# VHH binders against Flagellar brake protein YcgR (ycgR), part 59

Target 1, 263 residues: Flagellar brake protein YcgR (ycgR), of Thauera aminoaromatica (c4kar8)
Amino acid sequence: MAELSTPSPASPAPLDGGRGDELEKFTLRGARQILQLLQDLITHRGLITAHTGGGHSFMTAVLKVDEERGRVVLDPSPDPQANRRALAAPRLTCVTQLDGIRIQFPLVGLGEGQDKGRPALFAPLPAEMLRLQRREFYRLQVPLAHELSCLLKAEDLARKPVEVSARVIDIGAGGVAVVVPTGAAEFVIGGTLPACRLALPDGEPIELDLEVRNLNRQTQRNGTEQLRVGLRFAALPRAADTRIQRYIFKTERALNAKARGGL
Key: E = the ipSAE of ESMFold2; O = the ipSAE of OpenDDE; V2 = 0.75 times the mean of E and O plus 0.25 times the DockQ between their complexes.

## First folded at step 7 (VHH)

Design E89 (from D29 with S105D G106S; framework vhh_7pa5_2)
Fold by ESMFold2-Fast, scan of step 7:
Formats: sequence, C-alpha cells, structure tokens
Structure E89 (fold): chain B 263 residues (1-263), chain A 121 residues (1-121)
Amino acid sequence: as target 1 above (263 residues)
Amino acid sequence: QVQLVESGGGMVQPGGSLRLSCAASGFTFSSYAMSWVRRAPGKGPEWVSTISGYGGSTSYADSVKGRFTISRDNAKNTLYLQMNSLKPEDTALYYCARDLDYWEDSTFDIWGQGTQVTVSS
C-alpha cells in the first residue's frame, strides 16, 4: 500500500496550472527576482525553446527587458510560420537553463513589432518563473520496459552471503530504489552492501557500494509481498556518475519526446 | 570552467562544403547531448542539429536534412558539423551548444563566440 517515497520532485511538465501544487515550491513570483533572472539569461546568452502547442516550438532569446513598459523583447524565429504559430498561441511555454538549473516560464499576450528597425516579438513580463536546482535529489521513475536491475550482495537470515537480482524502480544521482521478494535477504538500515552491480542498458555493470537508507513492505495487486529498498551510493567514481546521468538524461528525453508528440 | 570553442567557418561558394569543429573543456563531454545553433544577420537563433552523448542518435532541422551531418569524437572532446551543398540561406554565425535535457525539453547553453559561415562570392 505504500506510496513510492522519493526525496525529490517528479519530472516537471511545462507550466499548465494543473500541477501548480507540485511546482509551487520551485516557483519564483517576486518582480525583482523575475527581472534579475531574465537579465541573467541575457548576460549568459540563454537560448530559449518556446513551445507554442501542437508539438511545435522555436528557438529564441531575450534581447532586452523593457522595465518601463513591463515587457520582454524576444528574437523572432527565422521561420515565418513559427512566428505566426507563436502569435496565434494563447500561451508560450519557454524553457531554458542557466548553469545546470532548469528555468521555465509562460508568456501570454505575445505581439509583433520592431526594435531598432528590426523585427521583434514582445510579451508582458511573466508573473512567475520555475527554477529547478538540485540534480542530486531528482529521481527518475524507471520505465518497466527498460528492465533495469541491480545485483545486490547481501546476507540471508543465517548470515550466509547471497546475491539477489533486484528490479530498479527509481534512480537519481544519489542512489536507487529497488524491489525484492520478501525473504530474499536481510536488510538493516545503515548497513552497507559491498560490490553490488548496477546494470544499465549500455555497457558493463557498474560495481558500487550501497548503503541501506529505508525499507518499505508493499502488497502487490496479486496479493504477494515485495520489499522496497532505498539505497544510497556510498561512493561513486566519476565515470559511473557520468553513465548514470547519461541514462537519466536519455530516458527523460524519450519521455519528453512522447509527451511533446502528443501535443 | 566550461568552454566551447567553435572553428572551421569561412567563405564558400554555393554548392561548396565546410566542416565546423567545436572543442569542449571543463565538463564531462560524453555526458551531454550537443547541438549546433545558428544566427543569421538580423534573425533570431535557429536550431540546426543535435547528437546524443555517445552518438547513438542524431536529429536535424528540415532545412538542412540530407546536406549536413553532425558527429562527435568523445576521445578528443570535439563536436563536428559537416556541411555539404551549401546555400546562401546557410549564411550565419554557428554556435555549438550543450544540451542538459534534465527534465522534459531540450535546454541549450552556449559558451563560445561562434564561427562565421558565409555562402556567396
């Protein structure tokens, strides 16, 4: 019955109001904070992907912030059709990043005009901006189709070594959550499982030490009991961290492509 | 510190070819998807192409499909763009961009000054 516990927020959707409660803790609403963030995007030459709906997007950038008129000035797309779609859209969802921090904000009331004799798009300053900061606490829910596993080196009830192949249900920079059959091994919170092997789809299994952080018994729909085990990476070589992050990025990209294709 | 240094641009006649390079440093290159983005004079940025961290997947803007090829050499921390059958419309400043793709949409970060490609006489 237990809810899958995760120390981090789920993957954010583009701003849609329907997930407002989940995203509220990451939302900036202060006018000065919004102005500063927009100016940071200008300073760092932030490239913005603007989603217009229907699976369409175009690339833009903030040219300037017009504080006197309360608006942002944006580069138009070199594709005239993309600009027409943008102007017809009730809302743009703008997505960018700054130093590994994901930034997302809506623009409503997009207009077209000129800035210094050049074509430009104009929109009122956004009332809110989403800022997501902690890659280390983010947890990807692993798709069942990926069949990710971790070979755990544990002890049975008689303290004899056993190897248990556990299904990975979520993964982040700091650890994994796995599911094992009840009675497969004895786990103790704070205990270390040495030389376990994490199997990702590409390449050799990653050998790593795991610390047991939490245990949760779950009853499945068919009436069988499973044990959910939360495991922290006790030490992680740079190469292993790189492979785990790549898997997370690739999987999020695939999930995002499916969601965007449905628009 | 993160650095991306583009090179290989120049002047070329229509129908000609150029190969752009981007030298990356200050981060684990193979962990990131990489993209080429261009800015034509007086126009906004246009996405050109993306390649996954280990080169297993590539994508292209419709305007360049069949003419441009993106590739990477992770041992050299270098991204490439082979441009064939160049057209005047390809005239632009070309940037390489790091793609985080942490969440749900591609997020691009540029660090270099770009390399100029001019297709005309």
Scores: ipSAE 0.098, ipTM 0.599, lowest interface PAE 6.3, mean pLDDT 79
Fold by OpenDDE, second read of step 8:
Structure E89 (fold): chain B 263 residues (1-263), chain A 121 residues (1-121)
Amino acid sequence: as target 1 above (263 residues)
Amino acid sequence: QVQLVESGGGMVQPGGSLRLSCAASGFTFSSYAMSWVRRAPGKGPEWVSTISGYGGSTSYADSVKGRFTISRDNAKNTLYLQMNSLKPEDTALYYCARDLDYWEDSTFDIWGQGTQVTVSS
């Protein structure tokens, strides 16, 4: 009975200090800003995925901000094992969204206790919170077998035009996420990549303009660094939109059939 | 205004069935993956199930696999959760949530007020 190792959800890359100067404008470090954002999460009752490392995560929420004690109160997992992992982790990576904006922040020094007689997790206030506008649409995880690619017209560090063939890892009606080798090109959030080419299995590549919406550095298992780039379709012809939607629909159906043992 | 409204909760005996509904408004429903999340008293939230925007892909927590079925009607902007063979441990407030992020990294930006499911003899 081969234990189908559920692919460990790729741990979001830690907010490692090597964030290029470009991400600084999206990083909140002010105490007031951080408190406000946490309060907004409380107000909106935003569910948070807390990553504990090793491919493990649990669902939580910010319950309270204790300004006097400088701590945040979180919902514990219903799974005692998840809580144990969380408490043992040197760092939690918390990921959520608010109003279509991805929010990511680290928590260090997690402890357990009680808030008003209920079990709770406690952590010092985060030192920084990253806000990145991401996907407005559902994104299909692209099967590796489909080998979708996007030719990006970008610039290198010297602002010289370069073409980068990027693997598409997810696709939706609003855009794609791609992976590129680190250093292949310089990407700026909010920047436009003109006249790119998206290759779909069903025909000729689609020429389109792409807007960079988010950047995330990832380290592969082999130690190689790659850059995940979230791209929005700046303008899609109707025909292209139809093709993309058709691809997504067909692929989803196929994946579901496979999951049910039908393929 | 973006809104999710859950319904269909109630009290049922162990082994019974319920069907939850979630009505969505204020956004293009088919453009988003949707999820069910539950919260039992004194416990943190637990992911239950997710369905893709077009309904072609579904996933379930191990605790509900084989018993629960998630579905959607995009023409009606409605998400469903068929719950069969209910157990006392399924007692919780059930939330409908919009999933904006990666399939494997469920992030929710909006959810309803929840509908209470109580399984008791």
Scores: ipSAE 0.006, ipTM 0.238, lowest interface PAE 11.5, mean pLDDT 84

Design E9 (from D29 with A33S; framework vhh_7pa5_2)
Fold by ESMFold2-Fast, scan of step 7:
Structure E9 (fold): chain B 263 residues (1-263), chain A 121 residues (1-121)
Amino acid sequence: as target 1 above (263 residues)
Amino acid sequence: QVQLVESGGGMVQPGGSLRLSCAASGFTFSSYSMSWVRRAPGKGPEWVSTISGYGGSTSYADSVKGRFTISRDNAKNTLYLQMNSLKPEDTALYYCARDLDYWESGTFDIWGQGTQVTVSS
């Protein structure tokens, strides 16, 4: 049977097809959504790894979308053998990323030619594109027993300064996810929260600036509303980075020991 | 706005050493994890190494572990890769990459043209 796989950190390797039903909810099939996503890849100069099968791949980019002819124009490889393999392949699996989101799509019917006097590869527009947020795969879930908290310096709805003690639910090398009661403070994506204090075990709170990246409202089983806030470390001194990594390492080791030993 | 300019590539014999540099501009350099990614002829991009914003953590691909060292100078907005004991299989175009996702290491944007490293006798 096909097996689910996760991409390794920094790896452009394609996600294995697995059962398919788990990835369906992340798959775009609307023509307008597909066109917009391809245009976004052009605008952000997204580098694409194109897998031709048999462990072979090459790096490319979308040069333009020819909407009238229903095709994409791709940058050929400087390696002629890679281009020959691509043209011989029944399909390419294209993998890239945009704003921390993994994007994967098939191209079938690849051809070669020229665009404005320069060599180019052409393919019909993909019928589907996978858009998967990779954050789900690479963060430590903080045990409730650790009572990890972050004191946020924010503003209320009236733009008055407030301090909110938020429970840390996820922590990684680049940031934390916290939960706060709905209405405790106003958060704006892209806004900076200065001089917040992250309370880790084994030492004084770490003072840091946090950037708001994501907001999600959640309803708990008891009917209370809470807001999940994703926060990026705006700048992290070496000593703070070391303490966070040590906490993650120790906690993962302890959780793995419990799972293995049944303690 | 964001600009990454790689330099320091060249031809070197097997067993030699080379230091790559990446000059960053247009963003707050110390706020981002940075990586080196390479593309060998006929292969897709391969992740090489990552360093956190202030250098407190580093990681390496198994193929380069013990031979390559990643470092950064935030005062100069510059990323480095010290490459020792170079092998023919290290021949590749080397790219500097910025991590775009604070939760997920390895989601990178590559803006530079890369710098070519050729290891041959």
Scores: ipSAE 0.000, ipTM 0.214, lowest interface PAE 10.9, mean pLDDT 77

Design E90 (from D29 with S105E; framework vhh_7pa5_2)
Fold by OpenDDE, second read of step 8:
Structure E90 (fold): chain B 263 residues (1-263), chain A 121 residues (1-121)
Amino acid sequence: as target 1 above (263 residues)
Amino acid sequence: QVQLVESGGGMVQPGGSLRLSCAASGFTFSSYAMSWVRRAPGKGPEWVSTISGYGGSTSYADSVKGRFTISRDNAKNTLYLQMNSLKPEDTALYYCARDLDYWEEGTFDIWGQGTQVTVSS
């Protein structure tokens, strides 16, 4: 009787995989710091997405920090089913942002009750809170199976025009990140790559202008160097925007369905 | 400084209409999907609507579908929510939010202070 190891619910896409060591620099574990950050969330009326596992989430907010009882008070979902899932979950993963900084923290031991006569959720104070500077744009991590590519119109070291087929590793409403072999082309931050072609699975490539926003050299496990290039859509036709958004939504739904043990 | 400022809220009778606005600053507005979220008294936040960066795609909660219309003017860095056929159940603080993730209920990294909408006879 092979114990079918229930695939661990797909953890929210790893925040930019800074090595475990790098994450420590951004992890708050001090009680005072945690309390302050929670208070800041209250002050700013920050909306929080609370992930309950299985691809389910609900929006909430920190209503109060009860220092005496060592607990945080959250808004319940207007959906009773979401609340039931939350209460049944062994752990909530809460995600929010303050001042452009992504904040992530776990809550364990969720309970329901009343705060000042209103329904509320209660949890012990988080033991840790992660503060990460987010990328400029939301990025969907592109599944490898989709084989998204972007034909870049760039220049080499001699300023000769070259075409580079780049793999798209993430995509958002504002742009793409791609990987290219080191030395394939010269990229300048702030430079424009005109008449590039983004290939989506749903049809013909999209012609678009791209602006180089960041460059990051990465060494693969096999020792091969590659260049990660962050590219902004300099101009995007409405039809192209629709296609990109459709792709993102469709892909996310699929990923969520998979995470839920579906397909 | 990244900022969202909502406006246009108020009191309206059932069946009435309101148009909310959200002024964005401190970031490239067109590069982000934007959403409206509302928080009714005694209830948790509820996603209302999302619009893509260039406005090519929109989505709505079932509760507001056919009544609300989200739009944006990227030249003005402004998000809008046209609300028609308002119901008492639409009474809430409405937030403009920059969309982070396209999860079912949305993940947001920036939001405003909200604008109050009250639907009452």
Scores: ipSAE 0.026, ipTM 0.513, lowest interface PAE 3.1, mean pLDDT 83
Fold by ESMFold2-Fast, scan of step 7:
Structure E90 (fold): chain B 263 residues (1-263), chain A 121 residues (1-121)
Amino acid sequence: as target 1 above (263 residues)
Amino acid sequence: QVQLVESGGGMVQPGGSLRLSCAASGFTFSSYAMSWVRRAPGKGPEWVSTISGYGGSTSYADSVKGRFTISRDNAKNTLYLQMNSLKPEDTALYYCARDLDYWEEGTFDIWGQGTQVTVSS
């Protein structure tokens, strides 16, 4: 296993700020709702990925909610550098889930101290928490046999147009993750790749615009470096959305049938 | 309801072995990468290992490389962690986690209740 890169939590892009209006209906702003949701995370011992600025993140959990002082208490990272980075960050973006619902919230004004004699991090209660239903964030791992690909319209280091056929490793209602050889193209988080072509097993490729959301460098067992790119669908037409959802549903049913045998 | 249930923890002596299991239900298990994450007393959560949806790719934290092996049986909707050459520092509550990576890479979507592993003489 020494041949494989040790995966660290990636430093992914946050949810698109331009979707603020679309996400408003999923945003909790009531103090009692926020307190209840945080308490539910404690009860379920929910793991949280806390993203600090500069492409860093660490794993944490809510230890308690201090209603009297209006603050949340978090489990610090076992890595002192991660804690120092978190304390220096202007904001943490916390991402977790509860019963198939994705939860995301900001923490501002992080401090350190102790809880019951143990080191802890604390911050004022978040003013808002995003709560998204499962359908909106579900991702299907694409079977290798499907050879699902996406032709990316990107640029090389010299800003010359290049076309890269990328293997799709997962797909959801909001986007895809693809892998490309390291150096095949230059990607910028937040950048848009116009007129890309997603090839599903049935029918013609779907033409769509993709936004780069995250980048992760990986080393394969054969020593080949590859780049994993998270891509968000921009303004997906209903017909394309329907085809993608049908592919996901059909593939999920087939995988479920295979895994469960003849049931 | 989506659910992950860990089992197989217990008390062992240093140098001993344990095999943890995680029974998954309520979702298409083979469609997700799965991870083991642990929380030691007085410490934050530490990622231990990840396995891809069909088991073709695995990865491990440096602290457990060569000692732990992650595997899965998609026909049984079960994730495993074989732990060998256990050390006192491996004492922790071990969680099974579904790694969705939809919005954020390295994000865990669903967790189990955990299973306690205690390594002591």
Scores: ipSAE 0.012, ipTM 0.443, lowest interface PAE 8.4, mean pLDDT 79

Design E91 (from D29 with S105G G106D; framework vhh_7pa5_2)
Fold by ESMFold2-Fast, scan of step 7:
Structure E91 (fold): chain B 263 residues (1-263), chain A 121 residues (1-121)
Amino acid sequence: as target 1 above (263 residues)
Amino acid sequence: QVQLVESGGGMVQPGGSLRLSCAASGFTFSSYAMSWVRRAPGKGPEWVSTISGYGGSTSYADSVKGRFTISRDNAKNTLYLQMNSLKPEDTALYYCARDLDYWEGDTFDIWGQGTQVTVSS
């Protein structure tokens, strides 16, 4: 089964730069825009997760932008090992959020020194920064081991009611993407599927109404065709919303911990 | 609109205890995981502990495991950190932080000035 790689601005994991043309319009390259965004991170005391590669990261913050020397000043980690890994890394990928917007930028050539007599990390100003609104793009890729499913209540071509158990391949705050065999049911963009059942690992299935947002045909490796259906949560009780977001949070943390070697 | 107000810090001797509180307003408190983050003098921010929205799961930094307990009272929109067996190394400004949209993990909103904890004889 082919896994779809979607932007994950809510994840502390860095985004893949190979997502082509779609991310270009969200990339800031103007010096003034970059300086303003870094200053906003200082003003809002934004915490940054800096990824050093190999599943390692540390928490930092921008203390200062030194325009005269063309560099950013970062708070070092209280863990000396994390600082050593950062200094040895050829590149840091910095990830943070500001007012629900994901911000990601590279730092190259990290150095160590002092600012006003206090230990600090220094790096040249980034040449680019990604600024991406989270809720439009965030989708957790559902691990195959979770066997997450959604029972869809739909209609066939003759408008006869049918129930289809669909695999959930990604999930976000606003909806899910599922895969169904071609011909299993009729889907109409903008149509509502009432009283569907989302099965999460921890607890009873969640009953919810889903709105069809998009349809994509896909051919599997074994030659069978499947239909990917993008579905929006039409109305979601707070308890259901909390359970879905808890699943996403727990799964992202487990995946991040696994990438870090269980730490 | 979102505001977090920390309290309960103070001066304590090594081996002593303190309980920190964080009063939350401007959002649906039970829908968010909450964390404690500290900054020691001359150091960067260090994550201390996280609790899920309904309190069903907790996690702790290795430096505080077995000594600190995070808890919450969703009816009172309040987060707590019970700190036992305090060490001089625990001296820091402690911040209450909201995990953005529950699934941010290591990404936090920090509001306010925090509460100072000083551990010395």
Scores: ipSAE 0.000, ipTM 0.161, lowest interface PAE 16.1, mean pLDDT 77

Design E92 (from D29 with G106D; framework vhh_7pa5_2; at its last look DockQ between E and O 0.01; V2 from the best seeds 0.00; counts 0 for: pae E 6.9 > 2, placed apart)
Fold by ESMFold2-Fast, scan of step 7:
Structure E92 (fold): chain B 263 residues (1-263), chain A 121 residues (1-121)
Amino acid sequence: as target 1 above (263 residues)
Amino acid sequence: QVQLVESGGGMVQPGGSLRLSCAASGFTFSSYAMSWVRRAPGKGPEWVSTISGYGGSTSYADSVKGRFTISRDNAKNTLYLQMNSLKPEDTALYYCARDLDYWESDTFDIWGQGTQVTVSS
C-alpha cells in the first residue's frame, strides 16, 4: 500500500533517487562532505528512519564512522525481524533531519557484528547524500515536550467511524507525520480524513481535512511497532496556515538558540 | 565584506518588462534564502518574492503573482527578478535581502542599496 504512494520532498517517505536532474543540485558526493555530515548526525544524536522496502522501516542512529575501514556503524533494532529485513534488503534508504534540513542517503552491503562487545550493523560509507534546504522540504521534528497531537477521524477494521488521537512527530508547510498504534484504524493512500483536529500550543485546536500520502510501519527502539502516517493539509485556511508556520518558525528558532547556547 | 549590489532598474512604460539582478559577495550564497523587497514613495516596505537556497521553492506577494519571476544562479552568486506586465503601482526602490528564515516575512539581516524602478504612464 505504502509502495503505491509517490513520495514528495515534504513527506516522511523516501525521495525517489532516480529522479536525478532536480535532486542533483542537492546531492553531496565529496568524501569530506559525506564524512562531515555523518559526524554532524552523531554529534546531534540524530534519529534515522531506515527504510528496508515494502513499507517497512526501523529507527536507528549512526554510532560511529570508521574512516580506516570506510564504513558506518549503526544501532541495530531491538526487533530481530527488523534487523533480518534490513540485512536481506539490497539497499537501505536512510532519512533524517538536521536543523530542519532533510538528509537522505543509501546504504548498500549491510552486515551485522559487534562493536566493543555490543551488537551493531555495518555498511560501507555512502557514495552520495541528499541534503535539501527548500521550504517545501523543511520538516520540523516536533519536540516530545510539546505534546503535539492530531485527532484523526478515520474508520476501524469494521469500516465504522473511529477517532484516534495521534502524536505528531513531524510538521511542515504541506502536512504532518503522525504515529498511531498498529491496528487502531485503517488508512488508504489518497483517502481523505475530514474534520480532523490539530492541537498546537497556544489556542484552540485547528479543524482541517487531511489526505493520506504515505504509510510506513516502524519498529521503535523500545521494540514496539507503530504505523507512521504521512498526511497532507487539504485546502488549509489562511488563519490555520499562519498558525502552523508561526509554530514551526518559533520552535526552530528556540531549538537553534538552545543549540548555540549549549543548554 | 558581506555585500549585496542590485542593478537593472530604470524607467519603463506600463506593460513593459525589466530584469533586476543582485550580486552577492562575502558569504555562502547557496546557504540562504533570498528575497526582493520594495519601497514605494510614501509607503512602508513591501515583501515581493522569496527563493530558497537551492532555488526549488519560490513565493510571491499576491500583487505580483503571475507577473514576476524570481530565480538565482548559485554558481554566479546572483539573484534575479524578472518583472513583466509592469504597472504604475510597481514604481518603487527594489532591495535585495538575505533571508534567515524562508517561513517568515521579516527575517532579513542584510540589505542592498536598492535599485529604482519607475513605471511611467
Scores: ipSAE 0.000, ipTM 0.100, lowest interface PAE 16.5, mean pLDDT 78
Fold by ESMFold2, look of step 8:
Structure E92 (fold): chain B 263 residues (1-263), chain A 121 residues (1-121)
Amino acid sequence: as target 1 above (263 residues)
Amino acid sequence: QVQLVESGGGMVQPGGSLRLSCAASGFTFSSYAMSWVRRAPGKGPEWVSTISGYGGSTSYADSVKGRFTISRDNAKNTLYLQMNSLKPEDTALYYCARDLDYWESDTFDIWGQGTQVTVSS
């Protein structure tokens, strides 16, 4: 199965609910638009990853839309355990990505049965579908050699100002993820860090406001603990956005040329 | 470019077994349902069996149920038909076909060259 798929630069993992307010404007809720998008997935033969929770997923496809009964028909897994897990799950989060368009939608009430004597999985039509173009979801993993950094204007445990120089580990249109030593500052999810400075190569740093969206402690191979901080750009000026997109494009092309053997 | 190549045919006695293979190339194999269709001497085409893209759904013609098993290996881009308890009426040229409309009708756009199965005493 894996030998025919082209490698994806990003895992087909669901976009997290912590980005829900950012994604609302990309959410389709109209019945006709949802039906058309599902039909487009059938026509394009979209490869769908269905996530059942607990780190489990299976590959599937939308085989048809049964508009008369208000349901979608899915290709069962050849693995019976995957099918049992799917039927037991309170919902499936279906994710697909086809040539620059990411589509994500929930299915609830999954059941099994047959259609025209052929086994299938069935679910009611989703009430919503998320549709994102690559620019809207892509995050570049920053090469260590670039030494990309962001100066954070944060607070310590005593709520006093501190400046923390943080290494940028990924960057996209909407934000960055950085790492700092555990305890270097106190970060509050939803809090704002005004007047931070993002250093891109070959240019002056970009001054921007950042909002803390997630925090994850991680342990490095040598046992050292650090904090991964997910940061969202607030009100990004067009010039800054252009510089960020240019950096992402150039770096991605350079990495692809290296991986391809310099073609 | 897009190709389906059948193999594994031959002559067997009634009650014998035979396994057919179909090698696919030039397209994303797992995205398509696949079918076996046969043509007996002097007769028109007869659908035999269909398997869904990831292999979780199979269906069979009444004439072969319980005797034939369709399967696929998406890692090897290969479709299979295991044929057991063969009868003289199973004598036919067997084709693999790419199935465009698995659930509403059997519509096949790409065919192999076929492999001959002969069941005779």
Scores: ipSAE 0.019, ipTM 0.592, lowest interface PAE 6.9, mean pLDDT 83
Fold by OpenDDE, look of step 8:
Structure E92 (fold): chain B 263 residues (1-263), chain A 121 residues (1-121)
Amino acid sequence: as target 1 above (263 residues)
Amino acid sequence: QVQLVESGGGMVQPGGSLRLSCAASGFTFSSYAMSWVRRAPGKGPEWVSTISGYGGSTSYADSVKGRFTISRDNAKNTLYLQMNSLKPEDTALYYCARDLDYWESDTFDIWGQGTQVTVSS
């Protein structure tokens, strides 16, 4: 009876260590910093979108920080169903902003109760809070499994028009980074690539104009040279920005959920 | 920088009217649905109204239907909420919010600091 060794689930490809480091600098882990930020949210009456998973969310706000008990008090949803979902969720992903800075933090161990005779939700203080100062410059590392691609309309060395299918490695509100084989096309910083097509998982490709902002030659582990091209969205069609933002938001939430033990 | 700034709040008597404004910057305003959300004292946030990117579709909470009108001027990057026949229960901090999905509830990713509306005799 040959014990079929269940193939060890392929270790998720190491998140390229360098970009994890970039997020780390924006992640608050200090208890005092977290407390201060939560207090700032109270002071500024910041609304929070709390994601419960499964595409569901509700609006809330921090009502109080209880330092003695190490918990945060939140407004419950006016929707009982939303509250049930929240309480059933292993984790809430909370998203807000303060002074134009996006803030994201997880809450685990949500409970319901009363604060000063009013219905409230309670959770332990978050272990970390992510502050992204410039959302438009934040770049999500695209999971390989999503297979995002961008069809680039470029020119070769002979100035002949060529189409290059490029893998998207990161995406933000302002643009994408892609990888192309070396020599596939000639790129000029500041140059515009018109009528390119960005493929997202949620539907038809988005036609858009791209501006070359950065070029970086990279040697892969296998010795193959690739060109990393940083591209800015020069013009987006209607709803394209919304789709991109939605993709980023959903993906970030999913990745964060996985990294923290899943939703 | 992506920013929403609400204005136009104030104190008004019951039956009165106010017009709120929200100035948007740092993003393509017309590409996004926009919403108004309010938070009354001692209550959780409540959705008030949403308008599609180009203003072709609007929706309202039952509590404000027939009294409030959401509109937008994409040329000015401004969202509006006309509030008529105001009631004491309309007293709240009113937020402008960017909506990532017009058809889904509570899909807001950015909002302003809010403008206070107080309805009292």
Scores: ipSAE 0.033, ipTM 0.433, lowest interface PAE 4.1, mean pLDDT 84
ESMFold2 (binder alone), look of step 8: mean pLDDT 85; pTM 0.856

